VHH binders against Stonin-2 (STON2). Designs and how they scored, part 22

Target 1, 311 residues: Stonin-2 (STON2), of Homo sapiens (Human) (q8wxe9r568to878)
Amino acid sequence: EEEITVDVRDEFSGIVSKGDNQILQHHVLTRIHILSFLSGLAECRLGLNDILVKGNEIVLRQDIMPTTTTKWIKLHECRFHGCVDEDVFHNSRVILFNPLDACRFELMRFRTVFAEKTLPFTLRTATSVNGAEVEVQSWLRMSTGFSANRDPLTQVPCENVMIRYPVPSEWVKNFRRESVLGEKSLKAKVNRGASFGSTSVSGSEPVMRVTLGTAKYEHAFNSIVWRINRLPDKNSASGHPHCFFCHLELGSDREVPSRFANHVNVEFSMPTTSASKASVRSISVEDKTDVRKWVNYSAHYSYQVALGSIW
Key: E = the ipSAE of ESMFold2; O = the ipSAE of OpenDDE; V2 = 0.75 times the mean of E and O plus 0.25 times the DockQ between their complexes.

## First folded at step 14 (VHH; framework vhh_enristomig)

Design n3 (at its last look DockQ between E and O 0.37; V2 from the best seeds 0.00; counts 0 for: pae O 3.8 > 2, grease 24.3 > 24.2)
Fold by ESMFold2, look of step 14:
Structure n3 (fold): chain B 311 residues (1-311), chain A 121 residues (1-121)
Amino acid sequence: as target 1 above (311 residues)
Amino acid sequence: EVQLLESGGGEVQPGGSLRLSCAASGFTFSDYYISWYRQAPGKQREWVSIISEGGDTNYAESVKGRFTISRDNAKNTLYLQMSSLRAEDTAVYYCARDLGDYIEWEGFDYWGQGTLVTVKP
């Protein structure tokens, strides 16, 4: 059984403004991987929604892949595996290659501009310092402007969401206790208007609370990490903000810098979607008409949300 | 401040030729896809041609084979060589710095003043 699989993975990175969650900087790197099981020395062609081939595609009906978007994109800084004929690409924008047999490999990579006006959700963070007391609060809200959030039937979730709050080294000792009070979620009605309260055992022990997911200090990141398995949450009303709260009592006012960190790090994955809207429009295998063809899409997001001051 | 200035328009007989230029300033010209658009009297603005930062080109079907887009990154200048002109090519021609991944998305934010091309019937 002859088969070719094309995996399209987008990696978004960027910086988001402190006050209005505007995307200040963005970069999308797309990597395309091939895994093929083809007899003989098969020559393949890959068709992307490249604006420079729009209207010039010559593709047999059998090679057309299901349409995932009507958009056409601009490819920047294309880099190719050695099996790709780069002269053909530069002369005609045709991606012509002889794949490695039974070996998953990166066929090509390129940059694009992020294809949305907004990210899937927004994050607002407020910090306060009063004497040796430090409080951090965050509010996370799904963005109605993001395409995957517009239709509940076609909604693509954000998975394995990580929100990281960098912790100064002098504060790390306060997070090394074996047990820290934490609440995984709160009832929505009770917390709609909330500034969060705190419960401390004594002295320096922190209190961390979340309305969704979990929060704990993770040494691997030198950060408090708020983890959410899936957004939007199936048990929450549409538009409901999700909250994080941390109260820390330090041993001395000298341990308190004038403000919390400059930024919060956000990471998550989205299956079956693309940040670039890159789409495989065709897959051709020379002299073969009965090849199983598969295309998979995924996107990973990693960006910073600026703080700067109490929000 | 991003600026685009078209020139080279004029009146020509059918079958004639013109060369349009677009002088760019206020940005790193070599980093961008740059496009030509045109707008005929009473009609919507339409895409004519595009050139990538690396020099790859594409054309609307209506002008393919008759128009040639090029760029000179050393002079920050975009060109459109027009030949075999027809009455339907009469329009104001604009160069545009396309922003984003979509031809019409954000690409309207940075336009030149336009240059008029008139092909007499």
Scores: ipSAE 0.281, ipTM 0.700, lowest interface PAE 3.8, mean pLDDT 80
Fold by OpenDDE, look of step 14:
Structure n3 (fold): chain B 311 residues (1-311), chain A 121 residues (1-121)
Amino acid sequence: as target 1 above (311 residues)
Amino acid sequence: EVQLLESGGGEVQPGGSLRLSCAASGFTFSDYYISWYRQAPGKQREWVSIISEGGDTNYAESVKGRFTISRDNAKNTLYLQMSSLRAEDTAVYYCARDLGDYIEWEGFDYWGQGTLVTVKP
């Protein structure tokens, strides 16, 4: 059976403000990948929700792909694989191409604008330095303004959430403990019922706590990394905040760096959705009527949250 | 206030040419896609042409090869060069601004008042 699969992948990058997590700067790169198993030399036409196609879309009913978006988007800085007829695109905005057989390849990419007003969740971080004591606290909440969060029945999760707190090199030693088997990184204790506030932590050892997921120092990132497999959490109310807490007692106030990291790094993926609302509206295969057609969407988010004067 | 003002309409013979202009004000013209629409008497409004901020263009099949859309960002002006005009091109022509980087399926956020083009022998 002949088939063609179109993968639409968005990559979001940006900078977010400390308080309300407003998007200060961002870029969205949309990449379209094709995998086809078609006999002979097949000529394909891909239709996107390109604003320049509006009013001139001629597609057979059988070639129409289901779409959830009613939006048209602007494509910027389009780049194409060599199998695409760029002249046809320029003249008609039709993406005409002869796919590589049985090979997944990037057909095209373009820049778009983020289609949402807010990110899927907000992250508020507070840092306190008192002498040789350093405390970092974060509160994570799902954003009600994000479209995928409005209906629990159609909720699109954030997967493999990674929040990275850069750690000064001078502090790394404090996150290592000696065990019989060697040095191990301090891991956070999970306490789902914990409320974070003023903590009187006795002792010289660092303390990390999370209400969801795991947290530990990871050398590969030179950061304490808070990992959450899925958001929202199925066992928590949608409005319930998730918290990260870290307390570090340094040997001396002189060990407090003069320069602190000014941001936290956030990274996660979202399946079945796009950041740009780019959509495949149609797929046509010339002289073939019995072709299975598939479209997959995904988005990857990577951005910095401004912290001000934090570690 | 966002304003679009069409001009250049008039009466022309079949096979003739006409150039329409749309003067934009009240917004950063260079940041927007702009389209031409037309509405013939007793007919629905139809899309004619669109141009991106970067100069990318597309046309309705009915006008392809005969009409040319262009823009001068320095003058905040959109143009439609019409050639080989036909009786069926008789309509009020409108310029319209979109909503930004993505828009609703139908419609633009701002429209001009239109300019009448009459193709008459």
Scores: ipSAE 0.040, ipTM 0.508, lowest interface PAE 3.8, mean pLDDT 88
ESMFold2 (binder alone), look of step 14: mean pLDDT 80; pTM 0.801

Design n4 (from k42 with S35H; at its last look DockQ between E and O 0.25; V2 from the best seeds 0.00; counts 0 for: pae E 6.9 > 2, unsure alone 63.1 < 65, grease 26.1 > 24.2)
Fold by OpenDDE, look of step 14:
Structure n4 (fold): chain B 311 residues (1-311), chain A 124 residues (1-124)
Amino acid sequence: as target 1 above (311 residues)
Amino acid sequence: EVQLLESGGGEVQPGGSLRLSCAASGFTFSDYYIHWYRQAPGKQREWVSIISEGGDTNYAESVKGRFTISRDNAKNTLYLQMSSLRAEDTAVYYCARDLGDYVEWDTGSWFDYWGQGTLVTVKP
């Protein structure tokens, strides 16, 4: 059985403000990958929700792909694989190509803008320094303004959420425990019921707590990394914040750096969705009537959340 | 200050040709999609054509094959070459900068700046 699979992958990058997490700067790169198993020299036509195609679509019913988007988008800085006829694209905005057989390859990429007003969740981070004591707290809340969060029945999760807090090199020693098998990183204790407020933590050992997921120092990132497998959490009420808490007592005030990291790094993926709202509207395979056609969407987010002045 | 200034309008006979220009200033012209619109007396404004940053184009069905939109980014100028003009093409023609990156199916594009327009009159 002959088939063609189109993968639409968005990569979001950006900078987000402290507090309400307004997007200050962003970039969305959309990449389209093709995997086809077609006999002979197959000529394929891909139709996107390109604004320049609007009103000029000549597509057979059998080639129409189901779409949920009602938007047309602008494609910026289009780049194509060599198998694409670029002249046809410029003249008609049809993506005509001869796919590589049984090989996944990038057909094209283009720049777009983020289609949403808000990110899937907000992250508020507070840092306090009192003498040799350093505390970092974060509150994570799902955003009600994000389209995928509006309907619980159709909600698209954030997967493999990674929040990275850069750690000064001088502090790394405080997050290592000596074990019989070597140095292990301090891990956060999960406390689902913990309200993180002014907790007087007595003791010289660093304390990390999370209400969801795990947190530990990871050398690969030179950061404390808060990991959450999936958001929203199925066991949490809608709107309930998830919290990260870290308390560190330094040996002296001199160990407090003059400058702290000015941002937290956030990374996660979302399946079955697009950041750009790019959509495959049609797939045509010339001289073939019995081709299975698949379209997959995914988005990866990587951005920095600005931290305010610690002082 | 962002400015768009249309020119080239005038009177022409049916079947004739006319070339409109839109001079842009106050912004990076090459970074924007630009549209032509027209408004006939007593009628609503009608979309005519669009051109991308890279020069790719689309047209309203009513002008397809007769009108050609083009741009010269070096001159910050948009053009509309009109041929085979008809009486129904009589209108004030406007160029508009497209601000929006998305177009709703039923609502159309958002524009932040319009020119003052240039009058095209097709009369026998």
Scores: ipSAE 0.464, ipTM 0.786, lowest interface PAE 1.2, mean pLDDT 89
Fold by ESMFold2, look of step 14:
Structure n4 (fold): chain B 311 residues (1-311), chain A 124 residues (1-124)
Amino acid sequence: as target 1 above (311 residues)
Amino acid sequence: EVQLLESGGGEVQPGGSLRLSCAASGFTFSDYYIHWYRQAPGKQREWVSIISEGGDTNYAESVKGRFTISRDNAKNTLYLQMSSLRAEDTAVYYCARDLGDYVEWDTGSWFDYWGQGTLVTVKP
């Protein structure tokens, strides 16, 4: 059976403010991949919701794809695979190409702006250092300003949420010790006793606690990682924050950096959504009328939450 | 400090022509999409035309074939050539800069800067 699949993936990157997570910087990179199983070399046309073609589209009814948005977007810094006729694009904004058969490839990429006014949730973080004691606490709240959170019937979850708290290299040895609370938690044991001229009385093991998901030190990221499989949580009341808490007692204050970490990294995916509202409006395959046409959307978010002044 | 300054408005007879200008400063003009909008008395602000970074254009149906948007990147100036003017074209005309590479998101608007407008009056 002849088939063409168009995958539209948005990659959000940015920096948000502490506290209310106002977007300070953002950019969205959209990549479009094609996988086709077509007889011969067929000329194809892809129609996007490009504002520069609004009202001027000439598309057969059989080529029209179901709409996902009423918005029209601006395409910046378009880059194309060699199979795309760039002169046609620059003259007519038509994306004309001859796809590689049975080979998934990136047809094009472009930059656009984030189409929402806020992110799906906010993350507030407080850190403190007092002597050899380090404390981190975060509060995560779903945002009422994000469109997917306004209507439970059309809600799209954030999946595989990962919140990373960078840990200084000096602390990594403290995370190798087995926790009395089991293999799934990490405690830093700060009873090092190595200080000149003193008898150490440090002995408390640190506690990491979460109200949702799990938290542990992950060597691959050199960070404490708070993982949440899905937001919003089905078992939690709307409006209540989800919390992370960590209290770490180090062996000496020399293991504590002179300043706090300046950011927390947040990463998650949203299936079946678009960060840019990029939408495939049409797919045309020359000389063929019986081709199955599929469009998939997804968005991946990776951004930094500032903790204070940039240092 | 981004500034947009419209000029060239005035009174014209039906069927007449007028050329609007928008002088831009405080940013790299050639990197941005720029729009014309208009607001007639008692109506919402409506989109008129757009020009891309590379000079591609599009128009609202109500002005297509009568208005021409252009830009001169050497002079940092946007133009709207208006021909075959009608009474319905009476409005305050605004230029607006589209979003760039990095923006602070403004609630209710995708545009980060607007001019003060220039009045076009087509006599009844």
Scores: ipSAE 0.029, ipTM 0.548, lowest interface PAE 6.9, mean pLDDT 78
ESMFold2 (binder alone), look of step 14: mean pLDDT 78; pTM 0.778

Design n5 (at its last look DockQ between E and O 0.22; V2 from the best seeds 0.00; counts 0 for: pae E 4.6 > 2, grease 25.9 > 24.2, placed apart)
Fold by ESMFold2, look of step 14:
Structure n5 (fold): chain B 311 residues (1-311), chain A 122 residues (1-122)
Amino acid sequence: as target 1 above (311 residues)
Amino acid sequence: EVQLLESGGGEVQPGGSLRLSCAASGFTFSDYYISWYRQAPGKQREWVSIISEGGDTNYAESVKGRFTISRDNAKNTLYLQMSSLRAEDTAVYYCARDLGDWVEWDTGFDYWGQGTLVTVKP
């Protein structure tokens, strides 16, 4: 059975402000990969929701693909695999190509703007150093109006959320790998200027607590990593913040670093969504009528939340 | 500090021609899609034409074949060559920088010029 699969993967990167997580810098890189099992050198056409073809599409009904958006996007810095006829693209915005057989390859890439004004959640982090005591607190809140694709009927979860807190190299020896029991509290106080947790604990082990997911030091990232499998959490009240807390007390003969990390790294995936709202509107395979056609969308987010210095 | 300055409007008879210009400053002109819009008295602003950073173009159906958008990146200038003008083309014409490129975050603002009036009279 002959088939062609089009994978549309968005990669969001950027920098957001502390506190309110306003997007300060961003870009989205979209990569389109093709995997086809077609006899011979079949000529294919791919139709995207490119604003430069809006109103000018000529597409056979059999080639029309279901779409997830009514938005039309602007494609920047398009780069193509050698199998794409770039002159045709320049003249008509048609993506005309002869795919590599049975070999997944990147057909094209382009840049877009992020199609939303907000990210799916916000992260606020407060840090303090008081003598030999170091405390870090974070509050994660789901954004109220986030939609990845303009369809208000369904929200897509964030999966495999990682929040990474860089650890100064001087402190790495003070961490032990531990799983932290998640905690949920309807009475937890979350207030600006609220005191951190206990300040008088003496010892070499950090105290880490979460209300959702797990947290531990991971050497691969040189960071404490707060991991959450899925957001929003099915078992939490709407609007409930999710918290991370860490308290570390260094020994009296240890030198407290003069600088603390100025950012927190956030990374997660959203399957079946598009950060750019790029959409495949059509796929044609010339001289073939019974080709199975598949389109997959996914988005990966990796960004920094800026912090102010407390040193 | 983005500035867009339209010029070239005026009065013309039906079937006549005009060339509109839009001088751009305060941004890297060659990195952006730039558009023409128009607004007739008492009507909503409507899209007319767009040109990509690479020179690819698209047009509203009502102006296809009559209007030609172009850009001169060396002069930071956008043009709209209008021909076969009709009474329905009477409007204030605006050039606009559409949403930003990948190196700048989206502010939700389109930057607009002040407009230039085109009047097609019998």
Scores: ipSAE 0.214, ipTM 0.652, lowest interface PAE 4.6, mean pLDDT 77
Fold by OpenDDE, look of step 14:
Structure n5 (fold): chain B 311 residues (1-311), chain A 122 residues (1-122)
Amino acid sequence: as target 1 above (311 residues)
Amino acid sequence: EVQLLESGGGEVQPGGSLRLSCAASGFTFSDYYISWYRQAPGKQREWVSIISEGGDTNYAESVKGRFTISRDNAKNTLYLQMSSLRAEDTAVYYCARDLGDWVEWDTGFDYWGQGTLVTVKP
């Protein structure tokens, strides 16, 4: 059986503000990958929701792909694989190509604009330094303004959420515990009922707490990393904030760096959706009627949250 | 205030050529896609051509090979070079600005000019 699969992947990058996580700067890169198993020399036509197609979309019913968006997008800085006829694209905005056989390859990429007003969730972080004591607290809340969060029944989750708090090199020693078997990293204790506000942490040992997921220092990132497998949490109310808490007592105030990181790094993926709302509207294979056609969407988000004064 | 002003319309013989202009003001012209539309007497408005901020173009099949859309961002002006004009090209021609980075189909344009009349008559 002949088959063609189109993967549309968005990569979001940007900077967001400290408070309500307004997007200050961003770019979206959309990459389209093709995997086809077609006999002979097959000529394929891909139709996107390109605004420049406007009115010239001549597609057979059998070639129409289901789409969730009614919007048309602008494609910027298009780049194509060598198997694409770029002249045809420039003249008609049809993506005509001869796919590589049984090989996943990037057909094209382009830049787009983020289609949403807000990110899937907000992250508020507060830091305090008092002498040799350092505290970091974060509150994570799902954004009601994000389209995928509006209907619980159709909600698209954020997966493999990673929040990274850069740690000064001087502090790394405080997150390592000597065990009989070697050095182990301090791990956060999960406390689902923990209310943030109790600063009465007595002791010289670092304390980390999370209401969801896990947190530990990871050397690979030189950061404390808060990891959450899935957002929203199925066991939590949609409006309930998730919290991260870290308390560190340094040996002396001299160990407090003069410069702190100015941002927290956030990274996660979203399945079955796109950041740009780029969509495959049609797939045509010349002289073939019995081709199975698949379209997959995904988005990866990587951005910095500005903190101002952070550790 | 956003303004679009079409000019260059007139009477021309079949097979003739005409160049339309659309002067834009009140916004950053270079950041927008701009389209030409036309409306013939007694007919619905139809899309003619579009140009991106980067100069990418597309055309309706009815005008493909005969019309050329272009823009001069320094002058904030859109052009439509029409050649091999036919009687069926008789219409009021409008320029339209899109809404931004994404648009709803057929509703993605927010500003229109007053139009300029093109009459192709023997």
Scores: ipSAE 0.055, ipTM 0.508, lowest interface PAE 3.8, mean pLDDT 87
ESMFold2 (binder alone), look of step 14: mean pLDDT 79; pTM 0.795

Design n6 (at its last look DockQ between E and O 0.27; V2 from the best seeds 0.00; counts 0 for: pae E 4.1 > 2, grease 24.3 > 24.2)
Fold by OpenDDE, look of step 14:
Formats: C-alpha cells, structure tokens, sequence
Structure n6 (fold): chain B 311 residues (1-311), chain A 120 residues (1-120)
C-alpha cells in the first residue's frame, strides 16, 4: 500500500552543426522528482550512480534498484529541496530526505554531460533562393551511433518530434488560404512516394510535402512546423530518410528578406531513457520493508540545427 | 599544455605521515575532478582518492580514514595527506585529471608520479 516513485527527467539543450549534426555545445539538466505515499515521518535514502559513491555504497539488498547502466556520472551544481539533508550529502553523498506526503515535488537537480556521442537522428536541410522562389528541403535519418537505435528489440523511440522552420514575418501571408470559413493555414500533403527536388512547381501557392507526419505553418511558433508522432517509423525501412519539402513563390524578389534564420529548431521526448545516463541505484525507506518502489526515466531534447546563411 | 607535477614523496616509517602535492597547469583546475592513483612495484595501478570541483571526496577502502584529499583552486594544487602509513602503501603516487565527460573510472592526464616508500 505504501509506495515511492522516483522520476528522473533529463533536459537536453544544445546547438548542432549542419549536415552531420555534430553537437557543438550542449547542456543537460537532470531533475529528480519524488512522489511518495508513506505513513508517518518516513526517512528516505536515494542512491544515484554518482562517481563519488562508487565503492562506498552501503545498501540493503532489498533497497537495490535494477539498473541498465554500469556507468558512473559526475554531478555538477547540485540543488536540493529543503527536505534533503545537504550535510549528509556532502559528507557521505547519500541523499537523505523526508518526502512530502502525497505530493509530487522536485527533490533535486544537477547538471551533467550528454552520455551519447550522437543525437537520435540527424537532420540535413538545404535551402535555395532563386529570385522570388524559395525552396527548403530536409532529410531526417535515424542515427546508428545512438545507443537506443542499435537494437531493434530494445529501441527507444523519439516521441512528439517537432521540427520548426522559422518563417519571416513577410512570408506569413503566403501560408494562409482563404476558405469559406475563414483563413486557414496551408497544410502539407503527405506523399510517401513523392520525389523531392523538383523545381517545376507551377503556381503561386506554397507547396509543402512530407513523407512522414504533418507540416503546417503555426502562428504560435512563427514557423512551419513538421510534426512526427514517433521515430523511427514502424512502416519504414531502417535507414530510410524522411523528407520535408517546401516551395514558396514570392510576389517579387524584393520580398526576400535580407536576413534569414540561421537555424532549425528540433524538439522531442524519449521515454524510459535518459540523456545523462543518471540512474537510481537504491531506494531505502527507514523502518519500512514493504514499500513499493518505482523509478521512471525520461528525456526531453531541444536543440538548434545550424542552417547557414539562407532561410 | 596540460601538466601535472607530483611532489612530496619520500621515505617514511610505518605509522608516519606524509603530504603529497600535485601542481596543475594548462587547464582550468577548478573545473575538474582530480584523483590520486598509486602503483606498487609489480602491481597494477589502483585508484586511491578523488575530489570534485566543489570539494566532495571519495576514497578507496584501503586508505579510508588514513588519507585525506584536498585541493586549493587558487594555487592549482591538489594534496594528499597520508597518515598511519603502512608498508603496503609503498608505491609511486600519481595525480590524474579525470575526464570531464560522462566517464567510468578514468583519467586523461597524469603526472610523472612521486615515490612513497614506507619501511622501518
């Protein structure tokens, strides 16, 4: 009946290069949240894969939590909730705390480094401007170097993938169509068999095409947003690229802005995994032997992909 | 160029004390975890102690309670205060910079070492 849930959430932010999407700079923030239903004043101890704990772990067998990683991490800039005894942490690296009852709260946070060499997928984007014609193409491929992509049986998906192409304010009008019910945003047509790179688009209306997901201009982001629910796609062959295509014909070359966005924004989540490889190694509750213990992992990624001087 | 230079080694009697120093240069010392390692003759190198950027420490069980690691970031210097020395503590002691990224036990730079000999 009594239980404690530990949520380990990573937030990845960074900038990646054009093409291969090499990580140029990044920040990983790990946040640990606790939800407990424990009777009385329960004292809890949390053990992480902190390098400073290695070799000094004193835990009961029943308090050991299963972990998929044998790696140890460095914790940087640790911050704690008031219910944590920070003196104990500094002296022994044990996270000792009295949890709030029946309330989800952030127990601690710390900075660490990204545990992978590559991101889950790469995004290559090409932009061309010819007079009043603007064309943007992107190719998305799953990265073989990312650990979660190595084994199809244990593959962890990217969920709610959002790729945002910033649109100059001057172009926004071109993405609106008048309908009987009012102005609607142009939506991309999904065409899995479509050939990309054709410049012979007849007409003054913008054309958007995607091989997966949906794409449309979203005012909230001032961007064309390519949305994909899940990667990799179950219906696509491994290594097959997913494509985004946008063709815009402006009224004149004078409508081409002098400054373009130099990046595309990428955002997605990954369940059951972490960016940091931070892991809960043990959970103990003092004077209680029959406590259900749960650990959940998740990661959220938000980064910019450099485009260069165009778009 | 990253450099680590150990000093303070010498001969000491069992039960005695010795203080080792490691002078660091060529990098931002305060941003790194730093460790002591030692290698006895004919044995493998073993980890002794580590200190975090903020001064948090960990020790091998064999030296726990006897050795104290510390750092002075202003001087770019790492210390190892050794007490209650034993014959088995005889080794070349190395200062090592820990990898800045996600790592297992490991280092990317180390010094030439300083010899500590514990004998009657």
Amino acid sequence: as target 1 above (311 residues)
Amino acid sequence: EVQLLESGGGEVQPGGSLRLSCAASGFTFSDYYISWYRQAPGKQREWVSIISEGGDTNYAESVKGRFTISRDNAKNTLYLQMSSLRAEDTAVYYCARDLGDYVEWGFDYWGQGTLVTVKP
Scores: ipSAE 0.086, ipTM 0.534, lowest interface PAE 3.0, mean pLDDT 87
Fold by ESMFold2, look of step 14:
Structure n6 (fold): chain B 311 residues (1-311), chain A 120 residues (1-120)
Amino acid sequence: as target 1 above (311 residues)
Amino acid sequence: EVQLLESGGGEVQPGGSLRLSCAASGFTFSDYYISWYRQAPGKQREWVSIISEGGDTNYAESVKGRFTISRDNAKNTLYLQMSSLRAEDTAVYYCARDLGDYVEWGFDYWGQGTLVTVKP
């Protein structure tokens, strides 16, 4: 059976503001990979929602791929595998190629822009220093159009959310036990009726608590990492913030650095969609009608939330 | 500081022609897609045409075959050659820059517009 699979992966990167997480800078890099099992030297054409071909597409019905987006995008800095005829692309915006046999490879990459003006959630972080006591608190709130009202969302969820709080190297020894030992997640009822950090701790061992997911120090990132499997959470009310709390008592005031961190790193994936709304509109395999055609989408987000002067 | 300045608008008879210009400054013009939009009184702004950094073009269906977009990167100038003009083409025409590889919020930079009037 003959088959071609097109994988479209968006990689969002950027910087957002500390307060409302307004996007200050962003870039989207899209990579398209091909895996094909085709007899002979099959000539293929890939149709994207490139605004420069809008209204000029001529494809057979058998080559049309389902798409839910009506958006057309701008492709910047296109780079191609050697199997793509770049002169054809320049002259007609047709992506014409002869794929490698039974070998997954990157067909092309390009830059575009983020298709929305807001991210799926906001992260607000506050820090305080009282003597040798350092506290960090974060509130994660789903954006207005991304509800957790127990109904299924019409939007794609965020998966494997990772929020990283960089830790100064001199504080790593305070977290060595936590990289093996974790704190249990806090539940909503516990935090609804009580203040964070209700129990004072002594010594240098941190106390980390969350209302969703898990948090621990991970030396691979030199950071405290708050992990959440999926957002929005099915068991949370609309507008319900998800919280992270960390308390650290240093051995002396001399161990407090002048700046704890200037940013928090956020990373997550969104399956079955793209950050740019890049989409495959057609796949043609010349002189063949019985080819199975598959398209997969994914988006990965990795950005920094600015903290300003808050450490 | 990004600036876009449209010119070349005016009154024309049906079937007539006009050439619009957009002078750009404050950015590396050759790195960007640049577009023409138009807005008739009381209507939403609508896309007219676009040209890539490499010179590839596309057009809204309503103007295809009648309008030609072009750019002169040495002069930092965008052009729109309009021909076979119709009453429905009456609008204020704007040039707009889309951001390249680095974007900030506020990504749409617009000129102040130039009025094109096609007499009934």
Scores: ipSAE 0.265, ipTM 0.695, lowest interface PAE 4.1, mean pLDDT 79
ESMFold2 (binder alone), look of step 14: mean pLDDT 80; pTM 0.806

